VH-VL binders against Myotubularin-related protein 5 (SBF1). Designs and how they scored, part 3

Target 1, 134 residues: Myotubularin-related protein 5 (SBF1), of Homo sapiens (Human) (o95248r204to337)
Amino acid sequence: SLPVSRCSVALLFRQLGITNVLSLFCAALTEHKVLFLSRSYQRLADACRGLLALLFPLRYSFTYVPILPAQLLEVLSTPTPFIIGVNAAFQAETQELLDVIVADLDGGTVTIPECVHIPPLPEPLQSQTHSVLS

## First folded at step 8 (VH-VL; framework fv_pimurutamab)

Design e21 (from e00 with heavy chain L106Y)
Fold by ESMFold2-Fast, scan of step 8:
Structure e21 (fold): chain C 134 residues (1-134), chain A 122 residues (1-122), chain B 107 residues (1-107)
Amino acid sequence: as target 1 above (134 residues)
Amino acid sequence: EVQLVESGGGLVQPGGSLRLSCAASGFTFSNYYVHWVRQAPGKGLEWLGVIYSGGNTDYGNEFTSRFTISRDNAKNSLYLQMNSLRAEDTAVYYCAREGYYGWGRYDWFDPWGQGTMVTVSS
Amino acid sequence: EIVLTQSPATLSLSPGERATLSCRASQSIGSSIHWYQQKPGQAPRLLIKYASQSFSGIPARFSGSGSGTDFTLTISSLEPEDFAVYYCHQSYSLPYTFGGGTKVEIK
């Protein structure tokens, strides 16, 4: 529901900060691979929901799995865009991924691989969006 | 020298509150996750909770309503706020560091503080 | 939560003997087990991380093995300073848990 989505958006900004959240938003819009990591299944679910809520009313058309089972980690090697959450217990299995943007919800960091380019929002939208969100 | 030092322990009556501190030195405190672990007299170790570098927390199921972990990275300090204390909370309280560097996991505990004794008794 | 069962509760041995301490997890935890030594009045000290990796400065007589649910800490030849309580700790999933401890005492 919408009240839950609003809370999830607020949590995402608290966990990662405005700049990182905007990077993830742009990454999702430009069909990149986004992986959330956390020891907490609740934080994974909340972050994935929050990112989807930021895209509203746009529908996310690709793979969306807020909590990926360990037996399905091979899905992370798919060539198609995704928004996926993985429990940090399986973090070692993700180290060989070269084109995946990793958002560590516990530590509050976003790691963008050197081979991945996320375009900024066109000016003046980027400056206006940042001003509104701050 | 990498070190953690607890303080704030003492005698408190049932139903009372107490705040413990843990002072970190010799490393970049803001980069590390830190834990509270307690040990009742003559008993084993019990994990209480963790605070991550960004301030998020996780607790053992029994501690969520009465205990709060916080940190002040500018002061290199970790805190445990303990409310509604019971005789069963009598224990030595340790803080312990965990290394966590994003892509990898360093989930062992080192160093540990020397502990601070909390006694809940009338 | 994951329950860690350590056995035996007490192990009575003489210096020079081999000590074998067991830690069993209620579900598979891969290699996410760590071993600590605690002497009376002291904080725990890390010995072995991730089931089998020796921590810096720990004597070679300490070794760990196992994966999945069954883990072992071995002290190949007990020294007088090794008489202590040993705890296993899992970091596979929250909440983190410790075993009940094995006390290694002089026979």
Scores: ipSAE 0.295, ipTM 0.759, lowest interface PAE 3.2, mean pLDDT 87

Design e23 (from e00 with heavy chain D107E)
Fold by ESMFold2-Fast, scan of step 8:
Structure e23 (fold): chain C 134 residues (1-134), chain A 122 residues (1-122), chain B 107 residues (1-107)
Amino acid sequence: as target 1 above (134 residues)
Amino acid sequence: EVQLVESGGGLVQPGGSLRLSCAASGFTFSNYYVHWVRQAPGKGLEWLGVIYSGGNTDYGNEFTSRFTISRDNAKNSLYLQMNSLRAEDTAVYYCAREGYYGWGRLEWFDPWGQGTMVTVSS
Amino acid sequence: EIVLTQSPATLSLSPGERATLSCRASQSIGSSIHWYQQKPGQAPRLLIKYASQSFSGIPARFSGSGSGTDFTLTISSLEPEDFAVYYCHQSYSLPYTFGGGTKVEIK
């Protein structure tokens, strides 16, 4: 629902800040692998939902798993793009991933691997997005 | 030189409120997750909650409605707002730093402040 | 949520003796256990992180072991300054929890 989607978007911007959210938006549009980490399952669900809401009306056609079970961590090694959330308790198992963008929702940081290139969001879209949310 | 110093403790009436401060020095405060831990006289350690570098918080279940953790990175300070205090909240309150490197997690606590005593009594 | 049970509650020993302290978790927590020493009137001090890694500056007589649910802190030969209360702490899952403590006292 629209009210829920709007709240999830607002939470994502509060958790990561505008610049990081725009980087994740561009990463999703350019078919990169996005991994959300948090000690809170609720924050993982909210962030994943928020990113999908930002992509609307575009459908996300790749792997989308807001809370990945520990027994399925091998999915993170798939060659296809994804938006996946993992509880930070399993962060050590994700350290070998070379092409995954890691968004730490607790710390408020986004780590982009050296082999991944995400161009900055072009003006005026960046300014318009910033103005709507600030 | 890495140090945390608590302040703001004292005697409070039941039902009252109190705000504790924790002053950080000797490190880049904004990069670290910081915790509040309390200890009732003669009892063990009890985790109260954490504030992450990005400002998000998590609490122990019994503290969610009465206690709020906040931080001011410009002042290198951590705060604990305590409301609706009860006799069982009588304790020494410690702030403690959790480790951090890049996006990695370092979940041990070091350093700890020396603590500030809160006594809730009539 | 995760309950840590420390045993014994009190350990009475003489200087020079070996101390073995136990911490048991109510569910598997990997190696996400940390050990602290606390002396009366003082803040806790980190000794061992992630079950077995000695923190910098900690004497070699302190060691930790275990994984899953059963963890041990060992002091190979007690010095006078080692008589204190020891706590284990899990960082595997929120809320973070501490054990009830083991008091190591002079016999």
Scores: ipSAE 0.188, ipTM 0.730, lowest interface PAE 4.0, mean pLDDT 87

Design e24 (from e00 with heavy chain W108Y P111Y)
Fold by ESMFold2-Fast, scan of step 8:
Structure e24 (fold): chain C 134 residues (1-134), chain A 122 residues (1-122), chain B 107 residues (1-107)
Amino acid sequence: as target 1 above (134 residues)
Amino acid sequence: EVQLVESGGGLVQPGGSLRLSCAASGFTFSNYYVHWVRQAPGKGLEWLGVIYSGGNTDYGNEFTSRFTISRDNAKNSLYLQMNSLRAEDTAVYYCAREGYYGWGRLDYFDYWGQGTMVTVSS
Amino acid sequence: EIVLTQSPATLSLSPGERATLSCRASQSIGSSIHWYQQKPGQAPRLLIKYASQSFSGIPARFSGSGSGTDFTLTISSLEPEDFAVYYCHQSYSLPYTFGGGTKVEIK
């Protein structure tokens, strides 16, 4: 599964870019709610797997659902941290969420709500990481 | 008035390359996902790929190695770079806009260009 | 990929008759089906979105129904301008796919 995880990490960087991926990494480490959106179920699964792989060797101990069924969308309103993927067909139902970091894998954007504070990687780590991966 | 106008089609020899353009007007182009769809003479519609508002792309599996979609939001333009063309690539190429609702996606094609004909033949 | 099968391939009807066009998906796609009309030499035109919602400016004689795997486009009373090819399109997952089309032609 290591080759699969490696591919998932590479896909995550291609979809979102390095700065956005680092923001999601920091968000997961600081126990925030991360929501992935994509029209592709494969992309949702790959992104969630990729984020977990970046956290290794840390184990993610909160809610982890790479593809959330439409019937369970109320889970997105829970007060606990999560990493969840939702098909973009249901994106309209996610727009009322005020404390959720939304990573649009298709559009290549990460939206951080004003009430959420994610610390950036300190220099020189951020510059060095960009240098290695760019 | 929303308009999409394709150009750049023509006759190309097998193995050749061609770049198609789609000029957008009447809307904020940078906010929209835009697609390429092709149609061989007398045949049905075939989805080729999409470029999202931020520049990320997705393609049909048969197109990933030979075709590249790009956009220039400052010029309100969409492009399709086609390489290693085959007789089977002979088709009318359409650009199409995906729907949009404020914050979110509406995943139907609400407006289409008139199409540009690409003929791959010796 | 999701395969869309349209039937029949050709409908030969007279003006004033009802046309019923079928689109069947190889797996459940909810309501993520859209219908387009294409006339010779023209680009496709959106008619119905999300199985049953009429697009702006589309005549009331066009209607759509269905969910899951079975979808229908109905033209309640054919006008001369309705003789065209009709395509269904699924947006449930990538790659997006189209049905093979149904040609509605004058008998």
Scores: ipSAE 0.033, ipTM 0.655, lowest interface PAE 6.3, mean pLDDT 86

Design e26 (from e00 with heavy chain E98D)
Fold by ESMFold2-Fast, scan of step 8:
Structure e26 (fold): chain C 134 residues (1-134), chain A 122 residues (1-122), chain B 107 residues (1-107)
Amino acid sequence: as target 1 above (134 residues)
Amino acid sequence: EVQLVESGGGLVQPGGSLRLSCAASGFTFSNYYVHWVRQAPGKGLEWLGVIYSGGNTDYGNEFTSRFTISRDNAKNSLYLQMNSLRAEDTAVYYCARDGYYGWGRLDWFDPWGQGTMVTVSS
Amino acid sequence: EIVLTQSPATLSLSPGERATLSCRASQSIGSSIHWYQQKPGQAPRLLIKYASQSFSGIPARFSGSGSGTDFTLTISSLEPEDFAVYYCHQSYSLPYTFGGGTKVEIK
């Protein structure tokens, strides 16, 4: 059987695909706001854990809330970077988000707002990825 | 014209299998989550499950072991594979498109197909 | 799972009368309730989304209200074509559920 962290990383790649996962990894490293969205609380917990596992051994120093309670939705409007998961049931109450990267775990998509710029992978990761995939 | 059309219903023996199809037209099928909903004769609506745009699925608790939802975006088609059918599975089966209000999706159902009748009887 | 209880099961009214249909959730669901009309032999038709937002093309006599656990669909003055079964549906959490329906029938 696989350790929990390895399972979570594998699930993240299966849900979003390699390109989207790498975008989220770079977003977290460059202090952007990352919002995971799913109807499944289990998918939210697994995705947040998987992203943190990919950052290891780096410690994530900003707001980290894998399942955000409905009464704390105003936290999503803070100017500070975060990794937060929200159940899709609360979508109507979060419509004002303009500068957040939304990872839809159910749909398998990542939406990056026009005002957000994520830099390319740092070396040596980009060189290694190019040599493996090309 | 945005529409969904179900097919594949009919009479099946208890323990049998059946595959239903739903053909989508008039919209970009690959962008939408789509649902299966059933209705037993004279009874109310029962949500069966959803398939998301990326192919992941969620089901009602009683359906996870016997029913499988799949999609073929190139053919604009949605499928429901039904196995180990029982008399209580007798119902009209509807496909329905998920509404989109914002980035969260999974809101309301529009449009609906006209339904296809599945009768499980010996 | 979230249980939706619709009441009454049957409303017997005459054309021109006001119909008031209730849907109660077993737990708070915000405004994540949608209302559908179904006529015999037909697929359901969306009327109201998110408790109170009228869907495009739906006559003004249909309105919805409520939040939390108690929701109401109102038909201000029944027309002959309004005699049908009405269902509420919650999209707050999985599994999604429907109410048992309210049949509006001619007195």
Scores: ipSAE 0.034, ipTM 0.666, lowest interface PAE 6.9, mean pLDDT 85

Design e32 (from e00 with heavy chain W103Y)
Fold by ESMFold2-Fast, scan of step 8:
Formats: C-alpha cells, structure tokens, sequence
Structure e32 (fold): chain C 134 residues (1-134), chain A 122 residues (1-122), chain B 107 residues (1-107)
C-alpha cells in the first residue's frame, strides 16, 4: 500500500541520505545490479520496497529479491540487472562481485565499483514535435 | 594505539537514570560500528545493542524501551542512556568496536573497553 | 533469538592437557561464531573469528572448528595463562547473543 511505500521511501532517505538514494535510483533506471546489505531483515525489506516505490509508476522488469537465501548467493553472479537484499552475515561472499553496487543500510554507505558508471539522472529529451496544448 | 574507555558508572537508585560514555581514540571513530555489552557480577556476557556508523541502532529485545544508544562522531564518543533502572541492571558495561564496511565479514568485537560498573541498589 | 549453549559449564584440567569447549546454536548460523577469553577483572579478548579464523597475535594452540549448529574451541596444550572463562558469540542475526561461558579452571 501507498502509506507503507511512502514510509519505506522516507526510511531509505534517512538511512543513506539524498545523494546515495539518487545514485541507487539512477542505477536502477540504467539497469545496473543493486545489492542491499543489512543485519536487519526488516531494513532489507524496507529498502527494497522503498527503491521500487521511487520508480513508480515505472515497473521494475528484472530480478527483485528483497531477502536472498544463503543457498542462492550464486544469483548475485547473474549477468542481468537486479535489486537484491542479502543479510550482512554473508557480506564476505559478495566480495568477488566486481560489477555490483553495494548499499550498506546499516553503515549508510553506497559503494560503486570503478568498472561501473552511473550517469546523472537522464535529462528529459526535447520534443521534436510541436506542443499539442496550444 | 586503538582504545575505548568507558565512564559514567556508579551507584543509582531503582527507577533512576544514568548515562554512560565511551571515548574512542587511535582510529577513525566515524567509520566503525560500536556495541554495548554488559556483564552482571559473576555472570556471562549480554549484548545490549549496536550503533552503526550512520547512527542507526539495533537493540536486544529487553532493552528497546529503557536504553538508548547514541554517538557523537565529532567528539569520538559513544553513549548509553539508561532509564527506569532495576536491580538486575547491575553490571559492568563494556563498549566494543566492530569493523566497518569494506573488509568483508566484520562482526567480531575488538577492541573492548575495560568497562564501567553500574550498581542499582536502594 | 538464537540461543547459544556452551558445555561443559566448568572444565577442570591441568597445564599441558587439551581443552575442548563446545558451543551449540539453537538454529543454523553458518560460520558466524566468534570466541572470546575473559580473565577475572578484565575485558574479553577476541581469540577466533568466523568459527575457525585465528585473530592476529593469538597463540597457535587456540583453534576453532564447526559450522551450522555445532562449534568447538580447542586449546591443544593448556598454559597457565589459559585458565579463564571462554564465551562464544553469534553475529548471524539480531539480536546478537553470547553463550553462557565455559570456565577452564586448574585441577
């Protein structure tokens, strides 16, 4: 529901700050791999929901798993974009991932690998057609 | 050298409040997660809670309503506000450092402070 | 919450003997167990992290093993300074918990 989504968005901004949240938003829009880490399963669920809510009304078409089981950590090596949350107990298993943007919800940091380039929020394209609102 | 030093312990009456401090030196305090752990006389270790580098907190279930952890990164200091104290809160209170993001699995505790004694008695 | 059960509560041994300390978790915690030594009047000291990784500066006689629910701390040959209380600690999920401790005392 919308009230829950708005709460999740507010929590995400409090946990990571404006600049980091905007980086994650741009990363999701440009089809990058976003991994949330936290010791709190509730915080993982809230952050994933919050990022999805920021994309509204756009539908996220790729892998979305707010709490990834330890048995499925190999999913993090998939070549396709994702929004995935993993308990920080398994953080060491994510160290080999070179193309994943890691958002540490507990520490309030976002780490973007050197090989990953997140462009600024896309600027609106100038219309090549005349305004129909005349 | 990397050090944590607790202070603020003492004798307090049941129902009273007390604020403990933990002073950090020898490392970049703002990058680290810091925990409070207590130990009743002759008993084992009990985890109280953690404050993360960004200021978010998590607590043990018994402590969420009475205890608050905070930090002041500019002063390299960690605090534990204790309210509605009971006789069973009598313990040595330790602060302990954990690693920070970027090193992999970081959830061991080192160093520990030497502790500060809180006695709750009438 | 995850409960850690340490056994035995007290282990009475002589210098030179092998000490084997157990820590059992109420549910699977992978390798997210850490071991600490505490001497009277002192703060705990980290010995082993993630079940089996020796912390820097810790003597080679200390070793850890196990995964899932059953973990062991071994002291291959007790030195006089090793008589202390030992605690296991899980960091797998919140709230973090400690075992009740095993006191290794001189016979």
Amino acid sequence: as target 1 above (134 residues)
Amino acid sequence: EVQLVESGGGLVQPGGSLRLSCAASGFTFSNYYVHWVRQAPGKGLEWLGVIYSGGNTDYGNEFTSRFTISRDNAKNSLYLQMNSLRAEDTAVYYCAREGYYGYGRLDWFDPWGQGTMVTVSS
Amino acid sequence: EIVLTQSPATLSLSPGERATLSCRASQSIGSSIHWYQQKPGQAPRLLIKYASQSFSGIPARFSGSGSGTDFTLTISSLEPEDFAVYYCHQSYSLPYTFGGGTKVEIK
Scores: ipSAE 0.261, ipTM 0.732, lowest interface PAE 3.4, mean pLDDT 86

Design e34 (from e00 with heavy chain N31D)
Fold by ESMFold2-Fast, scan of step 8:
Structure e34 (fold): chain C 134 residues (1-134), chain A 122 residues (1-122), chain B 107 residues (1-107)
Amino acid sequence: as target 1 above (134 residues)
Amino acid sequence: EVQLVESGGGLVQPGGSLRLSCAASGFTFSDYYVHWVRQAPGKGLEWLGVIYSGGNTDYGNEFTSRFTISRDNAKNSLYLQMNSLRAEDTAVYYCAREGYYGWGRLDWFDPWGQGTMVTVSS
Amino acid sequence: EIVLTQSPATLSLSPGERATLSCRASQSIGSSIHWYQQKPGQAPRLLIKYASQSFSGIPARFSGSGSGTDFTLTISSLEPEDFAVYYCHQSYSLPYTFGGGTKVEIK
């Protein structure tokens, strides 16, 4: 429901900050691979729900798995876009990821590989965002 | 020299409150996850909770309602706010550093502070 | 929560002897176990990370092994400074937990 969606969106902004959330939003819109990491299954579920809620009313038509089972970690090597959450306990069991945007919900960071190019926000949003954040 | 130094411990009456501090030096404090661990006299180590570099927190189940972890990156400081203290909260309280970077994690605790003693007694 | 059981609670040994300390987890935790040494009045000191990786500066006589639920810390030949309490710690899932400790004392 709407109240639950608002809560998830608010938590995502609190966890990552506005600049990182906007980067993830643009990444999802431009069909990139987004991976959420957290030790908390609740944070993973909330973040994935929050990003999906920000895309509303757009329907996310690619792979969406808020909590990926340890048995399916090979899915992270898929060539297609995704929004996936993985418990940080399983990081040591994963293959190296070259083109995946990693959002660490615990640390509050977003790591974008050098081979991934997220387009800047269109004007006037770029200028307005800079003014608000600076 | 990478160091953590706790302070703020002392004698407090049951039902009272106390705030502990942990001062970090010799490293970029804002990049690291930091933990509180306590040890009752003659007992083992007990994990209290963590504050991540982004400010999110996780706690042991026994601590969620009475204890709050916070940080001030500008002051290179970690805090533990303890409320509604009980005799069983009597312990040495340690802060400890954990590292994290990108896809890799440094999940072990190093360094540790020397601890600060909290005694809850009438 | 994951429970870590350390055994024995106390090891009474002489300098030069081999010490083997056990840590058992209530469920499989891969290799997400870390070992610490604590001397009276001091903070814990990291010895071994991820079950078997020696931390920098730690003497070669300390080694760790195991995976899943069964883990061992070995001190190949006890030195006088090794008489202390040893704790295992799991970082596999929240809440983080420690074992109850094994005290290595002079016989």
Scores: ipSAE 0.069, ipTM 0.696, lowest interface PAE 5.7, mean pLDDT 86

Design e35 (from e00 with heavy chain N31R)
Fold by ESMFold2-Fast, scan of step 8:
Structure e35 (fold): chain C 134 residues (1-134), chain A 122 residues (1-122), chain B 107 residues (1-107)
Amino acid sequence: as target 1 above (134 residues)
Amino acid sequence: EVQLVESGGGLVQPGGSLRLSCAASGFTFSRYYVHWVRQAPGKGLEWLGVIYSGGNTDYGNEFTSRFTISRDNAKNSLYLQMNSLRAEDTAVYYCAREGYYGWGRLDWFDPWGQGTMVTVSS
Amino acid sequence: EIVLTQSPATLSLSPGERATLSCRASQSIGSSIHWYQQKPGQAPRLLIKYASQSFSGIPARFSGSGSGTDFTLTISSLEPEDFAVYYCHQSYSLPYTFGGGTKVEIK
């Protein structure tokens, strides 16, 4: 019996694991491009909401689109940071992106391009976050 | 040789439960998405659900409450737990692998198992 | 869910004739259609993936075409082993769905 926002956070951890979720959190904090892929629109919505909830009380000020229409895939090529979800039916179109962190919610993996460096959370924040989640 | 082999089918009473298995060989099972598809006698193919490499699942709407898909990557095995069985669940149950895992869209089904027959009757 | 309608339900033809099988989607699915052949007592066999790409080892007489909502499987000259049921399958969105099948039978 958890509030909706806490359920979304819990689902994100179950789908990707703690290390991957922390990488996505750091990526969002350091203004990188985060793309969620799933064949489930519900899973996309839950993951995007979960990541946004982890950032609270920080307001995410960049592009946030939990389910991107196929007609707007060009948005993925913008130079600005984002948190976007795309149905995995369009995964082939996402593989040409050079600077986007891809979180595959179905497979449970996060792919960070070699050109992208995600710094860890500063100590003691990273240790405290890990302790709270475990 | 890349192969899938189903087992566990048989005769069950309405309201009963049954667990099907699918044994994979000849490929790195843990990297692939695998599906259950069923076919009632004389009818067409019906997609039941999928389990992804990470263990997440998706089901057809009719199956969400009664059927559970799971996998054991150490045993190269896929499972379907079927509960509250009804006469209309009588079918041949196939497991099928999604296309080669890599980059791009790979959501065709190959190979398929030979199927295992489940009969729900009193 | 996306509904796939296959037509005709049955094609009665002789060896050497051309078979043309239709699959129509209730909404646009791009090229996310795959075709399977099933013989009695056997599992389905993949023939064509993504509307038009022949799967490995499939005879050249099988071809697929179409995009959006209208898709066609063509067998240019039927061989005796081609008399079977053919299914289309969409992988555009969940839940995945199959057409009702087209039975190609000997006249």
Scores: ipSAE 0.216, ipTM 0.741, lowest interface PAE 3.7, mean pLDDT 87

Design e37 (from e00 with heavy chain Y33F)
Fold by ESMFold2-Fast, scan of step 8:
Structure e37 (fold): chain C 134 residues (1-134), chain A 122 residues (1-122), chain B 107 residues (1-107)
Amino acid sequence: as target 1 above (134 residues)
Amino acid sequence: EVQLVESGGGLVQPGGSLRLSCAASGFTFSNYFVHWVRQAPGKGLEWLGVIYSGGNTDYGNEFTSRFTISRDNAKNSLYLQMNSLRAEDTAVYYCAREGYYGWGRLDWFDPWGQGTMVTVSS
Amino acid sequence: EIVLTQSPATLSLSPGERATLSCRASQSIGSSIHWYQQKPGQAPRLLIKYASQSFSGIPARFSGSGSGTDFTLTISSLEPEDFAVYYCHQSYSLPYTFGGGTKVEIK
């Protein structure tokens, strides 16, 4: 387990907003591929840490790399779920990925590909999660 | 038609403050990242900082404590708040647009404003 | 930060001559280099993006090449309006940086 930070969670909400953060939370729970993009290595580290903190006490059992080296961009084509951060300098290499949810921390947007279906959390869990995270 | 126009420059004494504006027209301002770049008389270009479409900012290391970039999407305007000004801050200040990621315009600057001159002198 | 070193600082040439301007990065930046032209009293104008891609409306005499650390802007045959200062700019990592400029002057 990685250290939990309330500051990192707060930053994630400020950068993306509640709706986008909930989408990322649900995506991580349902074993999708989550990619964070930012020009700031600190924002990448904070966002990845924040998402892991939201999953606590659940342990994330898949690939977790908050700052992916340029030499390892091939990892983004893996068929398995992940939470990965990549510096936006390498965004051209990420534009060809068809099944990856991309959270642009600088632009404040989350792009969910058409082929990716994030099921809603069952009620009352979705309402409870929204209330807690709001 | 796509245009940026800076204003607010002038003469200011050392230790003073000044707020620069950059007015955007001809495009959907809220969708773009915008930068401030300065140029001292007879010197080269120096990147100051950026404000992203989401409102986050990044600055050159020496500018973080004295300068603040903000935007008002309803007014199609970009701002630079400059505090504790020094003689070495004397420069022409340009605003410049960076492309929108979703449309493949990335990381280069176009258009640029005409610049506004800030002179810090007693 | 990534330092961009432009050389020479000044190129003295006549109209019709070929100009070759260099920009060297302190570390590899792939192709994340952009070239701008600045005339006295004017804002910079984008010429070349991503090392080699011509921007819209830029004359064919301007071309860019290079990757990694060494980049070149070439003007195949100087026109009178080409005498200006040229800057390279890297967008590979923060903080963004510019080269010190190369002044292309008459004679």
Scores: ipSAE 0.242, ipTM 0.749, lowest interface PAE 3.8, mean pLDDT 86

Design e38 (from e00 with heavy chain S53T)
Fold by ESMFold2-Fast, scan of step 8:
Parts: structure tokens; C-alpha cells; sequence
Structure e38 (fold): chain C 134 residues (1-134), chain A 122 residues (1-122), chain B 107 residues (1-107)
């Protein structure tokens, strides 16, 4: 439902800030791999839902797994784009990933690997978007 | 010297409120997750909650409605707001640092403050 | 929540003896266990992190082992300053929890 999606979007902005959320939005649009990390399963579910809500009405056509089971961590090595959440208990197993954008929901950071290029929104669009979202 | 110092403890009546402070020095406070841990007299350690570098918080289930953790990075300070206090909240309250180095997980506690005693009694 | 059970509750030994302390988790936690020493009136002090990694400045007589559900802290030869309470702590999942403690006391 729409009210639930709106709440998830608001939580995502609160957790990561406007600039980081815009980076994740652009990453998803340009078919990159997005990994969410958190010690809270609820935060993982909310963040993944929030990112999908930001893409609406565009349908996300790639792998979407808001909470990835520990037995399936090999999925993170797939060559295709994804939006996946992993509990931070398994963070050590994710550190060898070379082309994955990692959003740490607990720490409020987004780490973009050197080999990954996410186009920034041209100014003044980025500033205008920030103003609208604020 | 990396150091944490708690303050604000004292005697408070049941149903009362109290705010504890923890002052950090000798490190970049804004880069670290910080925790509150309490210990009732003669009892073991009990984890209260954590505040992350992004400002998000997590609590033990018994504390979610009555306790609030906050931080002020400009003042290198951590706070614990305690409401609706009960006799069973009588304890020494410690703040403790947990590291977070980029991707690295540093979820042990070092250093600890020396603790501040909160006594809830009429 | 993950329950940590420490045994024995009290360990009575003499200086020079080996101390072996157990911490058992209610479910598998990998190596996400940390050990602390606490003396009366003092804050806890980190000894071992991630089951087996010695923290800097900690004497070599302290060592940790185990994975999954069973963990052990070993003090190879007790010194007078080692008589204290020892706690294990899991950071595998929220809420974080501590064991009930093992008191190492002079026989």
C-alpha cells in the first residue's frame, strides 16, 4: 500500500540522507548492484521497499531480495544488477565484492567501488531535487 | 588517551526521569558506534542499546519505550534519557565504544567509561 | 534473544594453576564472541575479541577458542591480578547479550 511505501521512503532518507539516497536511485536506474547492510531485518526490509518505491512507476526487472538467507550469499557474486539486503552478521563474507555498491543503513554510509561510475544529477537538477525532498 | 567519562547519576524516585551523559576524548567520536550497558549491584552486565554513526538507534526490548539514546558529535557527547524509572533500573550505567572502520566490523567494546550509579528508591 | 550460559559460576583455584572458563550460546554465533575481565569497582576490560583474537596489550597467558555454540577462555597460569569476574559477550545479532559471568577466586 501507498502509505506504507511513503513511510519506507521517509525512513530511507532519514537513515542515509538525501545525497546517498539519490546516489542509490541513480545506481538502480543505471543497472548497478545495490547491497543494503543492517543488523535489523526490519531496517533491511524498509530500505529495499523504499528504494523500489522511489523507482515507481518503473518496474525493477532484476534480482530483488530484501533479506538474503545466509545459505544464498553466493547470489551476491552474480553478474546481473540487483537490490539485495544482507544482515550485517554476514558482512565479512561480503567484503570481497568488487562491483557492489554497499549501503550501510546502521552507519548511514554508502560505499561506491572505484570501478563503479554513477552519473551525478546535473546541477541545478540535483539542488532542485534536494530542495523538493527537503 | 582514548577515554569515556559518564556523569549524571544519582538518586531518583520511582516514576522519575534522569539524563546521563558520556564525554568522549582522544578519538574522532563521530566515527564510532557507542553503547550503553548497565549492571545492577552484585549482578551481571546487561546491554541497553546503541547509537550508530548515522544517528540510528537500537535497544534491548525492555528499554524501547522508556529509554532514548542520542549523541552530539560537535560536543563529543553521548546521552541516555531515562523515563518512568523503576527500582529494577538501579544499576551502574556504562558507556562503551564500538569501532566501525569503513566496511570493517569492530563490534567489541573498548574503551568503557568508569560508570555512573543510578539509584531508584523512594 | 541469544542466551549465553557461562560455567562454572565460580571457579576456585590457586595462583599458578590453569583456568578454563566456558561460554555456551543458545544458537550458532560463528566467532562473534568477546571476553571481558571485571574487577570490583572497575569497568570491564576487553581481553579477547572474535573468540580467539587477543586484544592489544593483553598478557599471552590469556587465550580464547571455539566457534558456533561452544567457547572457552583459558588462563594458562593464574597471576594474583587475574582473580576477577569474566564475561562473554555476543555481537552476532540484536539484542547484544552477555553471559552471567564466571568468578575466578582464590581457593
Amino acid sequence: as target 1 above (134 residues)
Amino acid sequence: EVQLVESGGGLVQPGGSLRLSCAASGFTFSNYYVHWVRQAPGKGLEWLGVIYTGGNTDYGNEFTSRFTISRDNAKNSLYLQMNSLRAEDTAVYYCAREGYYGWGRLDWFDPWGQGTMVTVSS
Amino acid sequence: EIVLTQSPATLSLSPGERATLSCRASQSIGSSIHWYQQKPGQAPRLLIKYASQSFSGIPARFSGSGSGTDFTLTISSLEPEDFAVYYCHQSYSLPYTFGGGTKVEIK
Scores: ipSAE 0.264, ipTM 0.751, lowest interface PAE 3.3, mean pLDDT 87

